# VHH binders against Chlorophyllide a oxygenase, chloroplastic (CAO), part 4

Target 1, 101 residues: Chlorophyllide a oxygenase, chloroplastic (CAO), of Arabidopsis thaliana (Mouse-ear cress) (q9mba1r221to321)
Amino acid sequence: WYPVAFTADLKHDTMVPIECFEQPWVIFRGEDGKPGCVRNTCAHRACPLDLGTVNEGRIQCPYHGWEYSTDGECKKMPSTKLLKVKIKSLPCLEQEGMIWI

## First folded at step 14 (VHH)

Design w6
Fold by OpenDDE, fold request of step 19:
Structure w6 (fold): chain B 101 residues (1-101), chain A 118 residues (1-118)
Amino acid sequence: as target 1 above (101 residues)
Amino acid sequence: EVQLVESGGGVVQPGGSLRLSCAASGFTFSEWAMNWVRQAPGKGPEWVSSISWQGSYILYADSVKGRFTISRDNSKNTLYLQMNSLRPEDTALYYCARDTYEGSFDYSSQGTLVTVSS
């Protein structure tokens, strides 16, 4: 486990982009308030997700509005029917004032 | 049926400006990323600019960066393209195009002609 962000910096409507294992990731809080970590790349057109917003525990791509949960599963596609799409995720925990992956 | 109707084209001298509009209907405009595409005489279609569904994410072709500005008004179902510092090579038929999942565009309108000449 590695500390990657402060708990204080991770609000319900904020996110923290990080680079880990030579890949881009983004940390945000899910609907249950627990932190999650997913690839910082939308499965649709590879748009960085950290450029978007966190809405009710889901990270929303600013390009087309695709939303992902903390497990990487796509939950919303505004311009098409919802397809079975999932991006990579990492285990994430909160302890001692830090977010760890 | 998806309908996109462009307007605002015309003849302008180099260095001039034009503002194109696209009226959209037949779909929920605010849920779709939109694009401008142009086709010059004797050439294939060329992507010009893209704007996200809510307008917070924007892309431009290198050839128009710093000169063109894409925008949208979702309350009016309208897409815009402000074109400044126009050049002869900008001469083309300009199309409004809706994004598709597959990566192509939906555009079936007649476009609006922009002619830049001295």
Scores: ipSAE 0.732, ipTM 0.876, lowest interface PAE 0.6, mean pLDDT 95
Fold by OpenDDE, fold request of step 19:
Structure w6 (fold): chain B 101 residues (1-101), chain A 118 residues (1-118)
Amino acid sequence: as target 1 above (101 residues)
Amino acid sequence: EVQLVESGGGVVQPGGSLRLSCAASGFTFSEWAMNWVRQAPGKGPEWVSSISWQGSYILYADSVKGRFTISRDNSKNTLYLQMNSLRPEDTALYYCARDTYEGSFDYSSQGTLVTVSS
């Protein structure tokens, strides 16, 4: 575990992009308020998810509106039948004013 | 049935401007990313620009970047392409196309002809 973001920077409607393990990730709060960390790349067209929004605990791709939960599971595909799609996620926790992965 | 109808094409001089429109129907327009694609005579289709479902994410081909502007009005189910500083090489049939899941384009319209010549 190592700190990657400040709790103060992670609001319910904000996200924090980070680079870890030589890959892009994005941290956001889930519906339960707990931080999650998923790949900062939409499974659909590889759009950076940090360019989108956080809606009701899901990160939404700005390109086609695909939404992902903190575990990386796609929960919404606005223009497509919802398929079982999942992006990579990392364990994430919050303590001592920091977000850890 | 998905319908896409382009309009606004015409003949313009180099350096001129033209605004294309695409009227969409038969699907929930606001839920789909949209594209402009063009095809010049004797050439294959060329992707021009893409706009996300809500318009916050936009992409351009290098050949048109800085000159063309894609936009949309979801309340009117309309896609636009503002073309400035037109060049002869921009001459083509211009099509609006809907994204597919696979990453291809879905269009069946006749397109609108843009001719740039002196």
Scores: ipSAE 0.852, ipTM 0.917, lowest interface PAE 0.5, mean pLDDT 95
Fold by OpenDDE, look of step 18:
Parts: structure tokens; sequence; C-alpha cells
Structure w6 (fold): chain B 101 residues (1-101), chain A 118 residues (1-118)
């Protein structure tokens, strides 16, 4: 486990982009309020997800509005039939004022 | 029926400006990323610019960066392209196009002709 962000920086509507294992990731809080970590790249057009918003525990891509949960599963595809799509996720926990992955 | 109707084209001298509009209907405009594509005489289609569904994410072709500005008004179902510092190589038929899932463009309109000539 590695600390990668401060709890104080991770609000329900904020996200924290990080670089880990030479890959871009983004941390945000899920619907249950627990932190999650997913690849910072939308499965659709590879848009950085940290450029978007967090909506009710899902991270939304600014390009086409695709939303992902903390487990990386796509939950919404505006203007498109929802398909089974998932991006990579990492285990994430909150402890001692820090977010760990 | 999906309709995209471009307007604003014309003849301008090099260095001039034009503002293109695209009126969209037949679909929920605000849910779609939109694009401008152009086709010059004797050439294939060239992507010009893209704008996200809510307008917060924008992309430009290198050939138009710094000169063209894409924007949208979702309340009016309209896409815009402000073209400044026009060059003869910008001469083309300009199309408004929706994104497809696969990454291609969906457009069936007649386009609007932009001619840059001294």
Amino acid sequence: as target 1 above (101 residues)
Amino acid sequence: EVQLVESGGGVVQPGGSLRLSCAASGFTFSEWAMNWVRQAPGKGPEWVSSISWQGSYILYADSVKGRFTISRDNSKNTLYLQMNSLRPEDTALYYCARDTYEGSFDYSSQGTLVTVSS
C-alpha cells in the first residue's frame, strides 16, 4: 500500500489524478463515499477522465459523458446504448488521513 | 430525422474571417459531441475540430489551431465555427458532423462552401 492523496483533498465532487506504475490514474469517491481508483483514460476515446466531473459517485468523461464507477465499470453512455465496458481499477482505501492504493 | 444544416460560408480574401453555423434537429443535440469536417476540392475529408457534448472539451486539427474556434449553444441546438486568419488552403466545403460510437462522423448535409481567394 502506498499513500497517494490526502483525505482532505478528496471530496464527494472532487478527484485526484495521480501517476502510479507509470500509468495515469484518478481517485474519486464512489456512491458509498469510499475512495476508488480507476485508469485516467476513458475507454471510448482515451480522454482523460480527470478533466471531467464526479457525479453521484461516478466519474464522468467530459467528451461524451460516459460515467464510470469506482470499480471501473461504465454505468452511463449518453447518446449510445449502454454496453458492457470496464476500465482498469486499483484497490483503494482510506486510512489515517490518507488515500492508499 | 437527423438534420444538420450548415450556413455562413462565402468568399473571403486571405486574412479574412467567417463564422459558420450548424443548425441541428431530430436528435438530442446536448447529448452529442459535435465536429466540423471539411473537404477541399480534389481532396478527401479532413477533420477540423471537435467539441464535447457540454463544450468543456475541445480539439483542433493542427492546421487550424490558433485560428479557428469551435463552440456550441445547446439551448439553440447550434454548433459554430469562428474562422479567423483564413488562408487559401482553408478553401473547402465545411460539414457539421455528429460523432459515432466507432469514431467516425455522421453527416448527411450539403455543407457550406468557404472560398479563400485574393
Scores: ipSAE 0.843, ipTM 0.914, lowest interface PAE 0.5, mean pLDDT 95
Fold by ESMFold2, fold request of step 19:
Structure w6 (fold): chain B 101 residues (1-101), chain A 118 residues (1-118)
Amino acid sequence: as target 1 above (101 residues)
Amino acid sequence: EVQLVESGGGVVQPGGSLRLSCAASGFTFSEWAMNWVRQAPGKGPEWVSSISWQGSYILYADSVKGRFTISRDNSKNTLYLQMNSLRPEDTALYYCARDTYEGSFDYSSQGTLVTVSS
């Protein structure tokens, strides 16, 4: 496990971009309030997800509005019928005032 | 039903400027990312620029950075390309395209010819 962020920095509507394992990741809180870690790249056009927003525990890409849950599954595609799309995610743990991956 | 109609092409001298417009109809324009693509005579298509659905994320090809500006007006359902400091190598058919799933284009305009006469 690697400590990558402080618990205090991860609010219900914020994101923490990190680099770990030679890849860009973003940490945000899901609907249940638990942290999740997904690749910081929208599947649509490789747009960095940390440029977007967190809506109802899902990270929304600013390019076309696709929303991803903390497990990386695309849950909403505003302009098209939902397709089976997923981005890479990592296990994520909140302990000792820190977020770990 | 989906229509993209471009305008603003023509002949311009090197160093000049031209503004292209792309009027959209038959779909909710404000829900779609948009692109400009060009095709020089006898060559394959070259992507020029992309703009996100609300205009907050913009990309340019290296060949046009600093000279071209993409924009959109969602209240007018219109996409724009401001082309400054035009060069003879910018001569091409320019068309707008709607972005889709996985980054491909599903609808495009017929194109407007831009000729930069050296």
Scores: ipSAE 0.015, ipTM 0.367, lowest interface PAE 6.8, mean pLDDT 79

## First folded at step 16 (VHH; from w6 with E102P G103D S104A Y107I)

Design x6
Fold by OpenDDE, look of step 23:
Structure x6 (fold): chain B 101 residues (1-101), chain A 118 residues (1-118)
Amino acid sequence: as target 1 above (101 residues)
Amino acid sequence: EVQLVESGGGVVQPGGSLRLSCAASGFTFSEWAMNWVRQAPGKGPEWVSSISWQGSYILYADSVKGRFTISRDNSKNTLYLQMNSLRPEDTALYYCARDTYPDAFDISSQGTLVTVSS
């Protein structure tokens, strides 16, 4: 486990982009308020997700509006029927004022 | 029926400007990221620019960056391409296209012809 962000920086409507393991990731809070960490790359057109918004515990891609939960599963596709799409996620926990992955 | 109708093309001298429009109908325009693609005579299609569904995310091909500006008006179901400092190599048939999944674009419209020549 590695500390990667401060709890104080991770609000329900904010996200924290990080680079770990030589890959881009983004941390945000899920619907249950718990932090999650997913690849900072949308499965659709590789848009950085940290450029988007957090909506009700899902991170929304600014390009096409695809939304992902903290487990990396795509939950919404505005312009098409929802397909089974998933991006990589990392285990994430909050402890002692820090977000850990 | 999905319909995209391009307009605004014409003949212009190098260094000139044109503004293309794409009128969209038959789908919820505001839910789709949109693209401009062009095809020069004897060449394959070339991506020009993309704009996100809400317009907050924009991409340009290197060949047009700094000269072209993509925009949209979701209230009018219209996509735009402002083309400045036009060059002869910009001569092409210009198409607006929706993003598709998993494929990139569906080009099915008639396009609008842009000719840049002295």
Scores: ipSAE 0.781, ipTM 0.894, lowest interface PAE 0.5, mean pLDDT 95
Fold by ESMFold2, fold request of step 19:
Structure x6 (fold): chain B 101 residues (1-101), chain A 118 residues (1-118)
Amino acid sequence: as target 1 above (101 residues)
Amino acid sequence: EVQLVESGGGVVQPGGSLRLSCAASGFTFSEWAMNWVRQAPGKGPEWVSSISWQGSYILYADSVKGRFTISRDNSKNTLYLQMNSLRPEDTALYYCARDTYPDAFDISSQGTLVTVSS
Protein backbone atom coordinates (compact mmCIF):
# COMPACT_ATOMS: atom_id res chain seq x y z
CA TRP B 1 0.00 0.00 0.00
CA TYR B 2 1.20 3.55 -0.79
CA PRO B 3 -0.02 6.68 0.98
CA VAL B 4 -0.82 9.19 -1.78
CA ALA B 5 -3.07 11.89 -0.32
CA PHE B 6 -4.40 13.34 2.95
CA THR B 7 -8.00 12.58 3.88
CA ALA B 8 -8.60 16.29 4.56
CA ASP B 9 -7.79 17.19 0.95
CA LEU B 10 -10.44 14.88 -0.52
CA LYS B 11 -13.89 16.45 -0.19
CA HIS B 12 -17.14 15.43 -1.89
CA ASP B 13 -16.59 17.49 -5.04
CA THR B 14 -12.79 17.53 -5.29
CA MET B 15 -10.22 15.46 -7.08
CA VAL B 16 -6.63 14.65 -6.16
CA PRO B 17 -4.44 13.89 -9.17
CA ILE B 18 -1.43 11.69 -8.44
CA GLU B 19 1.39 10.01 -10.33
CA CYS B 20 2.05 6.48 -9.14
CA PHE B 21 3.23 3.22 -10.73
CA GLU B 22 4.54 5.31 -13.67
CA GLN B 23 1.00 6.33 -14.66
CA PRO B 24 -1.35 9.23 -13.92
CA TRP B 25 -4.25 8.53 -11.53
CA VAL B 26 -6.99 10.62 -9.96
CA ILE B 27 -8.69 10.11 -6.61
CA PHE B 28 -12.26 11.22 -5.90
CA ARG B 29 -15.18 10.25 -3.67
CA GLY B 30 -18.03 8.09 -4.94
CA GLU B 31 -21.71 8.48 -4.18
CA ASP B 32 -21.25 6.53 -0.92
CA GLY B 33 -18.50 8.92 0.19
CA LYS B 34 -15.72 6.32 -0.12
CA PRO B 35 -12.59 7.20 -2.09
CA GLY B 36 -11.79 5.65 -5.43
CA CYS B 37 -8.77 5.77 -7.71
CA VAL B 38 -9.04 5.63 -11.50
CA ARG B 39 -6.63 6.25 -14.34
CA ASN B 40 -6.44 9.97 -15.11
CA THR B 41 -7.28 9.49 -18.79
CA CYS B 42 -10.71 9.43 -20.38
CA ALA B 43 -11.17 6.42 -22.67
CA HIS B 44 -12.58 8.63 -25.43
CA ARG B 45 -9.71 11.05 -26.21
CA ALA B 46 -7.32 10.47 -23.30
CA CYS B 47 -8.29 13.82 -21.81
CA PRO B 48 -6.99 14.25 -18.22
CA LEU B 49 -10.00 13.64 -15.98
CA ASP B 50 -8.68 15.91 -13.25
CA LEU B 51 -9.49 18.88 -15.49
CA GLY B 52 -13.17 17.96 -15.18
CA THR B 53 -15.67 17.84 -12.33
CA VAL B 54 -17.09 15.40 -9.82
CA ASN B 55 -20.81 15.01 -10.46
CA GLU B 56 -22.96 12.94 -8.06
CA GLY B 57 -20.06 10.64 -7.13
CA ARG B 58 -18.86 10.32 -10.72
CA ILE B 59 -15.94 12.07 -12.37
CA GLN B 60 -16.93 13.87 -15.55
CA CYS B 61 -14.44 14.32 -18.35
CA PRO B 62 -14.29 17.93 -19.58
CA TYR B 63 -13.91 16.86 -23.23
CA HIS B 64 -17.26 15.16 -23.98
CA GLY B 65 -18.81 14.79 -20.52
CA TRP B 66 -18.27 11.03 -20.14
CA GLU B 67 -18.81 10.08 -16.50
CA TYR B 68 -16.92 7.36 -14.64
CA SER B 69 -17.70 5.73 -11.29
CA THR B 70 -14.97 4.94 -8.77
CA ASP B 71 -14.59 1.42 -10.19
CA GLY B 72 -13.75 2.91 -13.62
CA GLU B 73 -17.00 2.02 -15.38
CA CYS B 74 -18.29 4.66 -17.78
CA LYS B 75 -21.85 5.47 -16.66
CA LYS B 76 -22.84 8.25 -19.03
CA MET B 77 -21.92 9.37 -22.55
CA PRO B 78 -23.96 12.53 -23.27
CA SER B 79 -23.24 12.72 -27.01
CA THR B 80 -23.59 9.03 -28.02
CA LYS B 81 -25.23 5.75 -27.09
CA LEU B 82 -23.68 4.31 -23.95
CA LEU B 83 -20.95 1.84 -24.89
CA LYS B 84 -19.42 -0.71 -22.55
CA VAL B 85 -16.25 1.16 -21.60
CA LYS B 86 -14.13 0.92 -18.47
CA ILE B 87 -10.92 2.62 -17.39
CA LYS B 88 -8.36 1.16 -15.02
CA SER B 89 -9.05 1.51 -11.32
CA LEU B 90 -7.03 0.67 -8.22
CA PRO B 91 -8.16 -0.46 -4.79
CA CYS B 92 -8.37 2.55 -2.53
CA LEU B 93 -8.45 2.72 1.25
CA GLU B 94 -8.93 5.58 3.70
CA GLN B 95 -7.03 5.05 6.94
CA GLU B 96 -4.77 6.88 9.42
CA GLY B 97 -5.73 10.29 7.99
CA MET B 98 -4.47 9.20 4.56
CA ILE B 99 -5.67 7.76 1.28
CA TRP B 100 -3.81 4.57 0.31
CA ILE B 101 -3.41 2.66 -2.93
CA GLU A 1 -30.36 17.03 -40.29
CA VAL A 2 -26.91 17.78 -38.92
CA GLN A 3 -25.46 20.89 -40.59
CA LEU A 4 -22.11 22.58 -40.16
CA VAL A 5 -21.55 25.70 -42.27
CA GLU A 6 -18.12 27.29 -42.34
CA SER A 7 -17.45 30.90 -43.28
CA GLY A 8 -14.82 33.61 -43.00
CA GLY A 9 -12.26 32.25 -45.46
CA GLY A 10 -10.56 34.34 -48.07
CA VAL A 11 -7.25 35.50 -49.56
CA VAL A 12 -4.74 37.19 -47.28
CA GLN A 13 -1.07 38.09 -47.38
CA PRO A 14 1.48 36.32 -45.19
CA GLY A 15 1.33 37.67 -41.64
CA GLY A 16 -2.36 38.46 -41.97
CA SER A 17 -5.30 37.31 -39.92
CA LEU A 18 -8.67 35.67 -40.53
CA ARG A 19 -11.45 34.52 -38.24
CA LEU A 20 -13.39 31.45 -39.31
CA SER A 21 -16.89 30.70 -38.07
CA CYS A 22 -18.80 27.41 -38.03
CA ALA A 23 -22.57 27.62 -37.60
CA ALA A 24 -24.10 24.44 -36.22
CA SER A 25 -27.68 23.18 -36.46
CA GLY A 26 -29.64 19.93 -36.31
CA PHE A 27 -27.95 18.62 -33.15
CA THR A 28 -27.30 19.70 -29.57
CA PHE A 29 -24.09 21.67 -30.13
CA SER A 30 -23.29 22.05 -26.42
CA GLU A 31 -23.00 18.25 -26.01
CA TRP A 32 -20.17 17.88 -28.55
CA ALA A 33 -16.47 18.50 -28.58
CA MET A 34 -15.51 20.12 -31.88
CA ASN A 35 -12.55 20.09 -34.24
CA TRP A 36 -11.05 22.19 -36.99
CA VAL A 37 -9.49 20.12 -39.76
CA ARG A 38 -7.80 21.42 -42.91
CA GLN A 39 -6.88 19.97 -46.26
CA ALA A 40 -4.22 21.54 -48.44
CA PRO A 41 -4.34 20.97 -52.23
CA GLY A 42 -3.10 17.48 -53.03
CA LYS A 43 -2.76 16.46 -49.38
CA GLY A 44 -4.79 14.43 -46.90
CA PRO A 45 -6.76 15.93 -44.02
CA GLU A 46 -4.75 17.49 -41.18
CA TRP A 47 -6.13 17.98 -37.70
CA VAL A 48 -5.72 21.59 -36.53
CA SER A 49 -7.42 22.09 -33.18
CA SER A 50 -9.96 20.65 -30.75
CA ILE A 51 -12.17 22.22 -28.10
CA SER A 52 -14.14 20.42 -25.40
CA TRP A 53 -17.94 20.59 -25.20
CA GLN A 54 -17.91 23.46 -22.68
CA GLY A 55 -14.71 25.06 -23.93
CA SER A 56 -12.47 24.23 -20.95
CA TYR A 57 -10.02 21.84 -22.68
CA ILE A 58 -8.28 22.92 -25.88
CA LEU A 59 -5.67 21.24 -28.08
CA TYR A 60 -3.65 22.54 -31.03
CA ALA A 61 -1.46 20.93 -33.63
CA ASP A 62 2.17 21.94 -33.17
CA SER A 63 2.17 23.75 -36.51
CA VAL A 64 -0.44 26.28 -35.32
CA LYS A 65 0.30 26.70 -31.60
CA GLY A 66 0.63 30.34 -30.61
CA ARG A 67 -0.93 31.55 -33.90
CA PHE A 68 -4.43 30.05 -33.88
CA THR A 69 -7.08 30.29 -31.18
CA ILE A 70 -10.13 28.02 -31.11
CA SER A 71 -13.25 29.13 -29.26
CA ARG A 72 -16.98 28.45 -29.09
CA ASP A 73 -20.19 30.16 -28.08
CA ASN A 74 -22.71 27.51 -27.06
CA SER A 75 -25.50 30.09 -26.76
CA LYS A 76 -25.06 30.88 -30.46
CA ASN A 77 -24.22 27.31 -31.61
CA THR A 78 -21.05 28.64 -33.19
CA LEU A 79 -17.42 27.45 -33.32
CA TYR A 80 -14.60 29.87 -34.16
CA LEU A 81 -10.98 29.77 -35.29
CA GLN A 82 -8.94 32.95 -35.00
CA MET A 83 -5.93 32.60 -37.28
CA ASN A 84 -3.06 35.07 -36.81
CA SER A 85 0.41 35.31 -38.37
CA LEU A 86 -0.78 33.33 -41.35
CA ARG A 87 1.78 31.60 -43.56
CA PRO A 88 1.56 30.23 -47.11
CA GLU A 89 1.58 26.71 -45.61
CA ASP A 90 -1.75 27.45 -43.90
CA THR A 91 -3.43 27.58 -47.33
CA ALA A 92 -6.15 24.94 -47.19
CA LEU A 93 -9.83 24.17 -47.14
CA TYR A 94 -10.88 24.40 -43.48
CA TYR A 95 -13.65 22.23 -42.02
CA CYS A 96 -15.31 22.06 -38.66
CA ALA A 97 -16.37 18.64 -37.43
CA ARG A 98 -17.96 16.97 -34.44
CA ASP A 99 -15.62 14.77 -32.42
CA THR A 100 -16.95 11.22 -32.77
CA TYR A 101 -15.93 7.94 -31.16
CA PRO A 102 -13.76 6.07 -32.19
CA ASP A 103 -12.75 8.50 -34.95
CA ALA A 104 -11.44 11.98 -34.18
CA PHE A 105 -13.97 13.73 -36.46
CA ASP A 106 -16.79 13.34 -38.98
CA ILE A 107 -16.57 15.67 -42.00
CA SER A 108 -19.78 16.24 -43.98
CA SER A 109 -19.52 19.92 -44.94
CA GLN A 110 -18.09 22.01 -47.79
CA GLY A 111 -15.50 23.91 -45.76
CA THR A 112 -14.20 27.46 -46.19
CA LEU A 113 -11.11 28.18 -48.30
CA VAL A 114 -8.17 30.07 -46.84
CA THR A 115 -5.48 31.19 -49.28
CA VAL A 116 -2.31 32.81 -47.97
CA SER A 117 -0.23 34.23 -50.81
CA SER A 118 1.80 37.12 -51.87
Scores: ipSAE 0.021, ipTM 0.389, lowest interface PAE 6.4, mean pLDDT 78
Fold by OpenDDE, look of step 21:
Structure x6 (fold): chain B 101 residues (1-101), chain A 118 residues (1-118)
Amino acid sequence: as target 1 above (101 residues)
Amino acid sequence: EVQLVESGGGVVQPGGSLRLSCAASGFTFSEWAMNWVRQAPGKGPEWVSSISWQGSYILYADSVKGRFTISRDNSKNTLYLQMNSLRPEDTALYYCARDTYPDAFDISSQGTLVTVSS
């Protein structure tokens, strides 16, 4: 486990982009309030997800509005039928004022 | 039925400006990222610009960056393209197109002709 962000920086409506393992990731809080970490690249057009918003525990891509949960599963596709799409995710936990992956 | 109707094309001199509009109907406009695509005589289609469904994310082709501005009004179901500092190489039929999944543009409209000539 590695500390990558401060708990104080991760509010319910904020995201923390990080670079880890030479890849871009983004941390946000899920519907249950627990932190999650997913690839900071939308599966659709590779748009950085940290440029979007957190909506009810899902991060929404600003390009097409695709929403992802903390496990990386796409939950919403506004302009198409919902397909089985998933981006990579990392285990994430909150402890001692820090977010760990 | 999905309909996209472009307008605003015309003949202008180099350095001139035009503003294109695209009226959308037959689908929920606000849920779609939109594109402008152009086709010059004797050439294939060229992507010009893209705008996200809510307008917060925008992309331009290098050939038009700094000269063209894409925008949209979701309340009017309309897409716009402000074209400044026009060049002869901008001469083309301009189309608005929905951004389709996975990697395509939905080009089915008649387009609007832009002619830049001295």
Scores: ipSAE 0.836, ipTM 0.912, lowest interface PAE 0.5, mean pLDDT 95
Fold by OpenDDE, look of step 20:
Structure x6 (fold): chain B 101 residues (1-101), chain A 118 residues (1-118)
Amino acid sequence: as target 1 above (101 residues)
Amino acid sequence: EVQLVESGGGVVQPGGSLRLSCAASGFTFSEWAMNWVRQAPGKGPEWVSSISWQGSYILYADSVKGRFTISRDNSKNTLYLQMNSLRPEDTALYYCARDTYPDAFDISSQGTLVTVSS
């Protein structure tokens, strides 16, 4: 486990982009308030997700509005039928005032 | 029926300006990222610019950066392309196109002709 962010910086409507294992990731809080960590790259057009918003525990891509849950599953595709799409996720926990992955 | 209608093309001298418009109907415009694509005679389609569904994310081809500006008005279902400092190599039919999945975009409109010549 590696500390990658402060709990204080991770609000319900904020996200924290990080570089770990030579890959871009983004941390945000899910619907249950627990932190999640997913690849910072939308499956649709590879747009950085940290440029978007957190909506009700889902991270929304600013390009086309695709939304992902903390497990990396796509939950919304505004301009198309919802297809089974998933991006990579990492185990994430909150402890000692820090977010760990 | 999905319809995209481009307008604003014409003949201009090098260094001139044009403003293109694309009127969209038959779909929920605000849910779609939009693109401008151009095609010169005898050449394949060339991507020009993209704008996100809400307009907060914008991309340009290197060939038009600093000269073209893409924008949209979702309340009017309209896409725009402000073209400044036009060059002869900008001569083409210009199309507005929706993003598709899994393909990038689909060109199905008539386009508007832009001719840059001295």
Scores: ipSAE 0.740, ipTM 0.879, lowest interface PAE 0.6, mean pLDDT 94
Fold by ESMFold2, look of step 22:
Structure x6 (fold): chain B 101 residues (1-101), chain A 118 residues (1-118)
Amino acid sequence: as target 1 above (101 residues)
Amino acid sequence: EVQLVESGGGVVQPGGSLRLSCAASGFTFSEWAMNWVRQAPGKGPEWVSSISWQGSYILYADSVKGRFTISRDNSKNTLYLQMNSLRPEDTALYYCARDTYPDAFDISSQGTLVTVSS
């Protein structure tokens, strides 16, 4: 486990972008309030997800509005039929005032 | 049916400016990220710029960064490209296109010709 963020900095509508394991990741809170960690790269056009918003436990890409849950599954595609798309996620936990991956 | 109509091209001298427009109809424009693509005489298509569905995320090719500005007006279903500091190398037929998955461009128009020459 690697500590990558402070719990106080991760609110219900914020994101924490990190670089770990030589790859870009983003941390946000799911609908249950628990942290999740997904690749910071939208499957559509590789847009950095941290440039978007968090909507009720889903991170929304600013490019085309695709929404991802904390497990990396794409849950909404505004302009097209929803396709089975998933981005990589990492295990993530909140402990000792920190967020760990 | 999807229609994209480009306008605003013409002949300008090096260092000049043009603003291209792309009028969209037949689809919900505000739900689509959009692109400008150009094709110089005798060459293949070259991606120029992209803009997200609400305009908050914008990309440029290195060859145009700092000189071109993409924008959109979703209330008028119109995409724009402001081209400043034009160079002879910018001479091309310019197309607008919807951004489609995976990475394909839906080019369905004749484009607008930009010629930069003295």
Scores: ipSAE 0.083, ipTM 0.448, lowest interface PAE 5.4, mean pLDDT 79
Fold by ESMFold2, fold request of step 19:
Structure x6 (fold): chain B 101 residues (1-101), chain A 118 residues (1-118)
Amino acid sequence: as target 1 above (101 residues)
Amino acid sequence: EVQLVESGGGVVQPGGSLRLSCAASGFTFSEWAMNWVRQAPGKGPEWVSSISWQGSYILYADSVKGRFTISRDNSKNTLYLQMNSLRPEDTALYYCARDTYPDAFDISSQGTLVTVSS
């Protein structure tokens, strides 16, 4: 496990971008308030997700409005049929005032 | 009925400029990322530029970086391409298209012809 963020820095509507394992990731809170860690790259055009927003526990890509849950599954695709698309995610837990991956 | 209508093409000299417009109707324009795609005579479609649904993220093909500028006005349902420093190799039929996954282009229009020639 690697400590990558402080619990106090991860609010319900914010994101914490990190670099780990030589790849960009972003941490945000799901609907249940638990942290998740997903690849900071939208499946559509590789747009950085940290440029978007967090809405109701889903991160919304600013490119096309695709929304991802903390497990990396795309849950909403505006204007198109929802396809089975998933971005890479890492195990993520919150303990001892820190977020770990 | 989804419609995309391109305009602004024409014959222009090398080094010249043109501004293309794409008027959209029949769908919610502000929910779509958009592309400009061009097709030279005898060639397949070539991607030129993309713009995110709200205009905050933009991509260009290497061949047009620094010369072309994509933009959009969601209040007018219109996509634009400002083309500067035009070269003969930019001669093509230019289409606007909705960005579809996985990277297919939704071309349903006639395009606007750009000819760069002395």
Scores: ipSAE 0.049, ipTM 0.417, lowest interface PAE 5.8, mean pLDDT 79
Fold by OpenDDE, fold request of step 19:
Structure x6 (fold): chain B 101 residues (1-101), chain A 118 residues (1-118)
Amino acid sequence: as target 1 above (101 residues)
Amino acid sequence: EVQLVESGGGVVQPGGSLRLSCAASGFTFSEWAMNWVRQAPGKGPEWVSSISWQGSYILYADSVKGRFTISRDNSKNTLYLQMNSLRPEDTALYYCARDTYPDAFDISSQGTLVTVSS
């Protein structure tokens, strides 16, 4: 575990993009308020998810509106039938005023 | 039935401008990312530009960057393409197309013809 963001910077409607293991990730709070970390690349068109918004604990891609939960599972596809799609996620915890992965 | 109707094409001299429109019906326009695609004589379809469902994310082909501007009005179910500094190589039939999955787009409309010639 190592710290990647401050708790104060991670509000319910904010995101923190990070580079870890030579890959892009994004941290956001889930529906339960706990931090999650998913790949910062939408499975649809590879759009960076940190360019979008956090809506009710899900990160929404600005391109097509696909929404992902903190476990990486896609929960919404506005213009198509919901398909079984999942992006990579990392364990994430909050402690001592920091977000850790 | 899904319908896309392009308009605004015409004949213009090099360096001129045109604004294309695409009227959408038969689907929830605001839920779809949209594309402009063009097909020049003797060539295959070429992607021109994409705009996200809410308009906050935009992409352009390198060939039109700095000259073309894509936009949309979801309240009017309309897609736009402002084309400035037109060049002869921009001559083509221009189509609007929904961004589909898994393919990028499908062309099913009649298109609007843009001719750039001196």
Scores: ipSAE 0.850, ipTM 0.917, lowest interface PAE 0.5, mean pLDDT 95
Fold by ESMFold2, look of step 23:
Structure x6 (fold): chain B 101 residues (1-101), chain A 118 residues (1-118)
Amino acid sequence: as target 1 above (101 residues)
Amino acid sequence: EVQLVESGGGVVQPGGSLRLSCAASGFTFSEWAMNWVRQAPGKGPEWVSSISWQGSYILYADSVKGRFTISRDNSKNTLYLQMNSLRPEDTALYYCARDTYPDAFDISSQGTLVTVSS
C-alpha cells in the first residue's frame, strides 16, 4: 500500500490526481463517501479526467460528459446510448488520516 | 433535421490563412464534441482537430499543430477552424462532424474546399 493523499484534502466534490506506478490516476469519493482510484484517462478520447468534475460520486469527463464510478465503470454517456465501458481502477482505502492505494 | 453546413473555403497561396465555419442546426450543438476532418483527392478522410462540448479540451493532428486553431460558439451553434501558414498539402475538402463513439466521424455534408496553390 502507498499513501498518496490526506483525507482532509479529499472532499465529496473534489478529486486528487496522482502519478503512481508510472501511470496517471485520479482519486475521488463515491456515493458511499469512500475513496476510489481510477485511471486518469477517459475511454472516449483519452481526455484527462482530472480536468472534469465529480458529480454525486461519479467523475465526469469534460470532453463529452461520460461519467465513471469508483470501480471504473462508465455509468453515463450523454447524447448516446450507454455502452459497456470500463477504465482501470486500483484498490483504495482510507486509514490514519490518509488515502492509500 | 440535423444539418452541418461548412463555409469559408477558397483558393489561397502558401503561407496564407483561411477561417472555416460550420453552422449546425437540428440538434443540441452544446451536447456534442465536434471534429474537423479533411479529405484530399484520392485519399480517405483524415482527422484534423477535435474540441470538447464546452470548448475546454482540444486536440490537433500533428500535421496541423501550431498552425490551426479550432474553436466554437455554442450560443451561435457554430464551429470554427482558423488555418494559418497554409501549405499545399492542406488542400482538401474540409468537413465538420459530430464526435461519435466508437467511430470518430459522422460526415453528412458536402464540405468546403480549401485549395493552397501558387
Scores: ipSAE 0.028, ipTM 0.395, lowest interface PAE 6.7, mean pLDDT 78

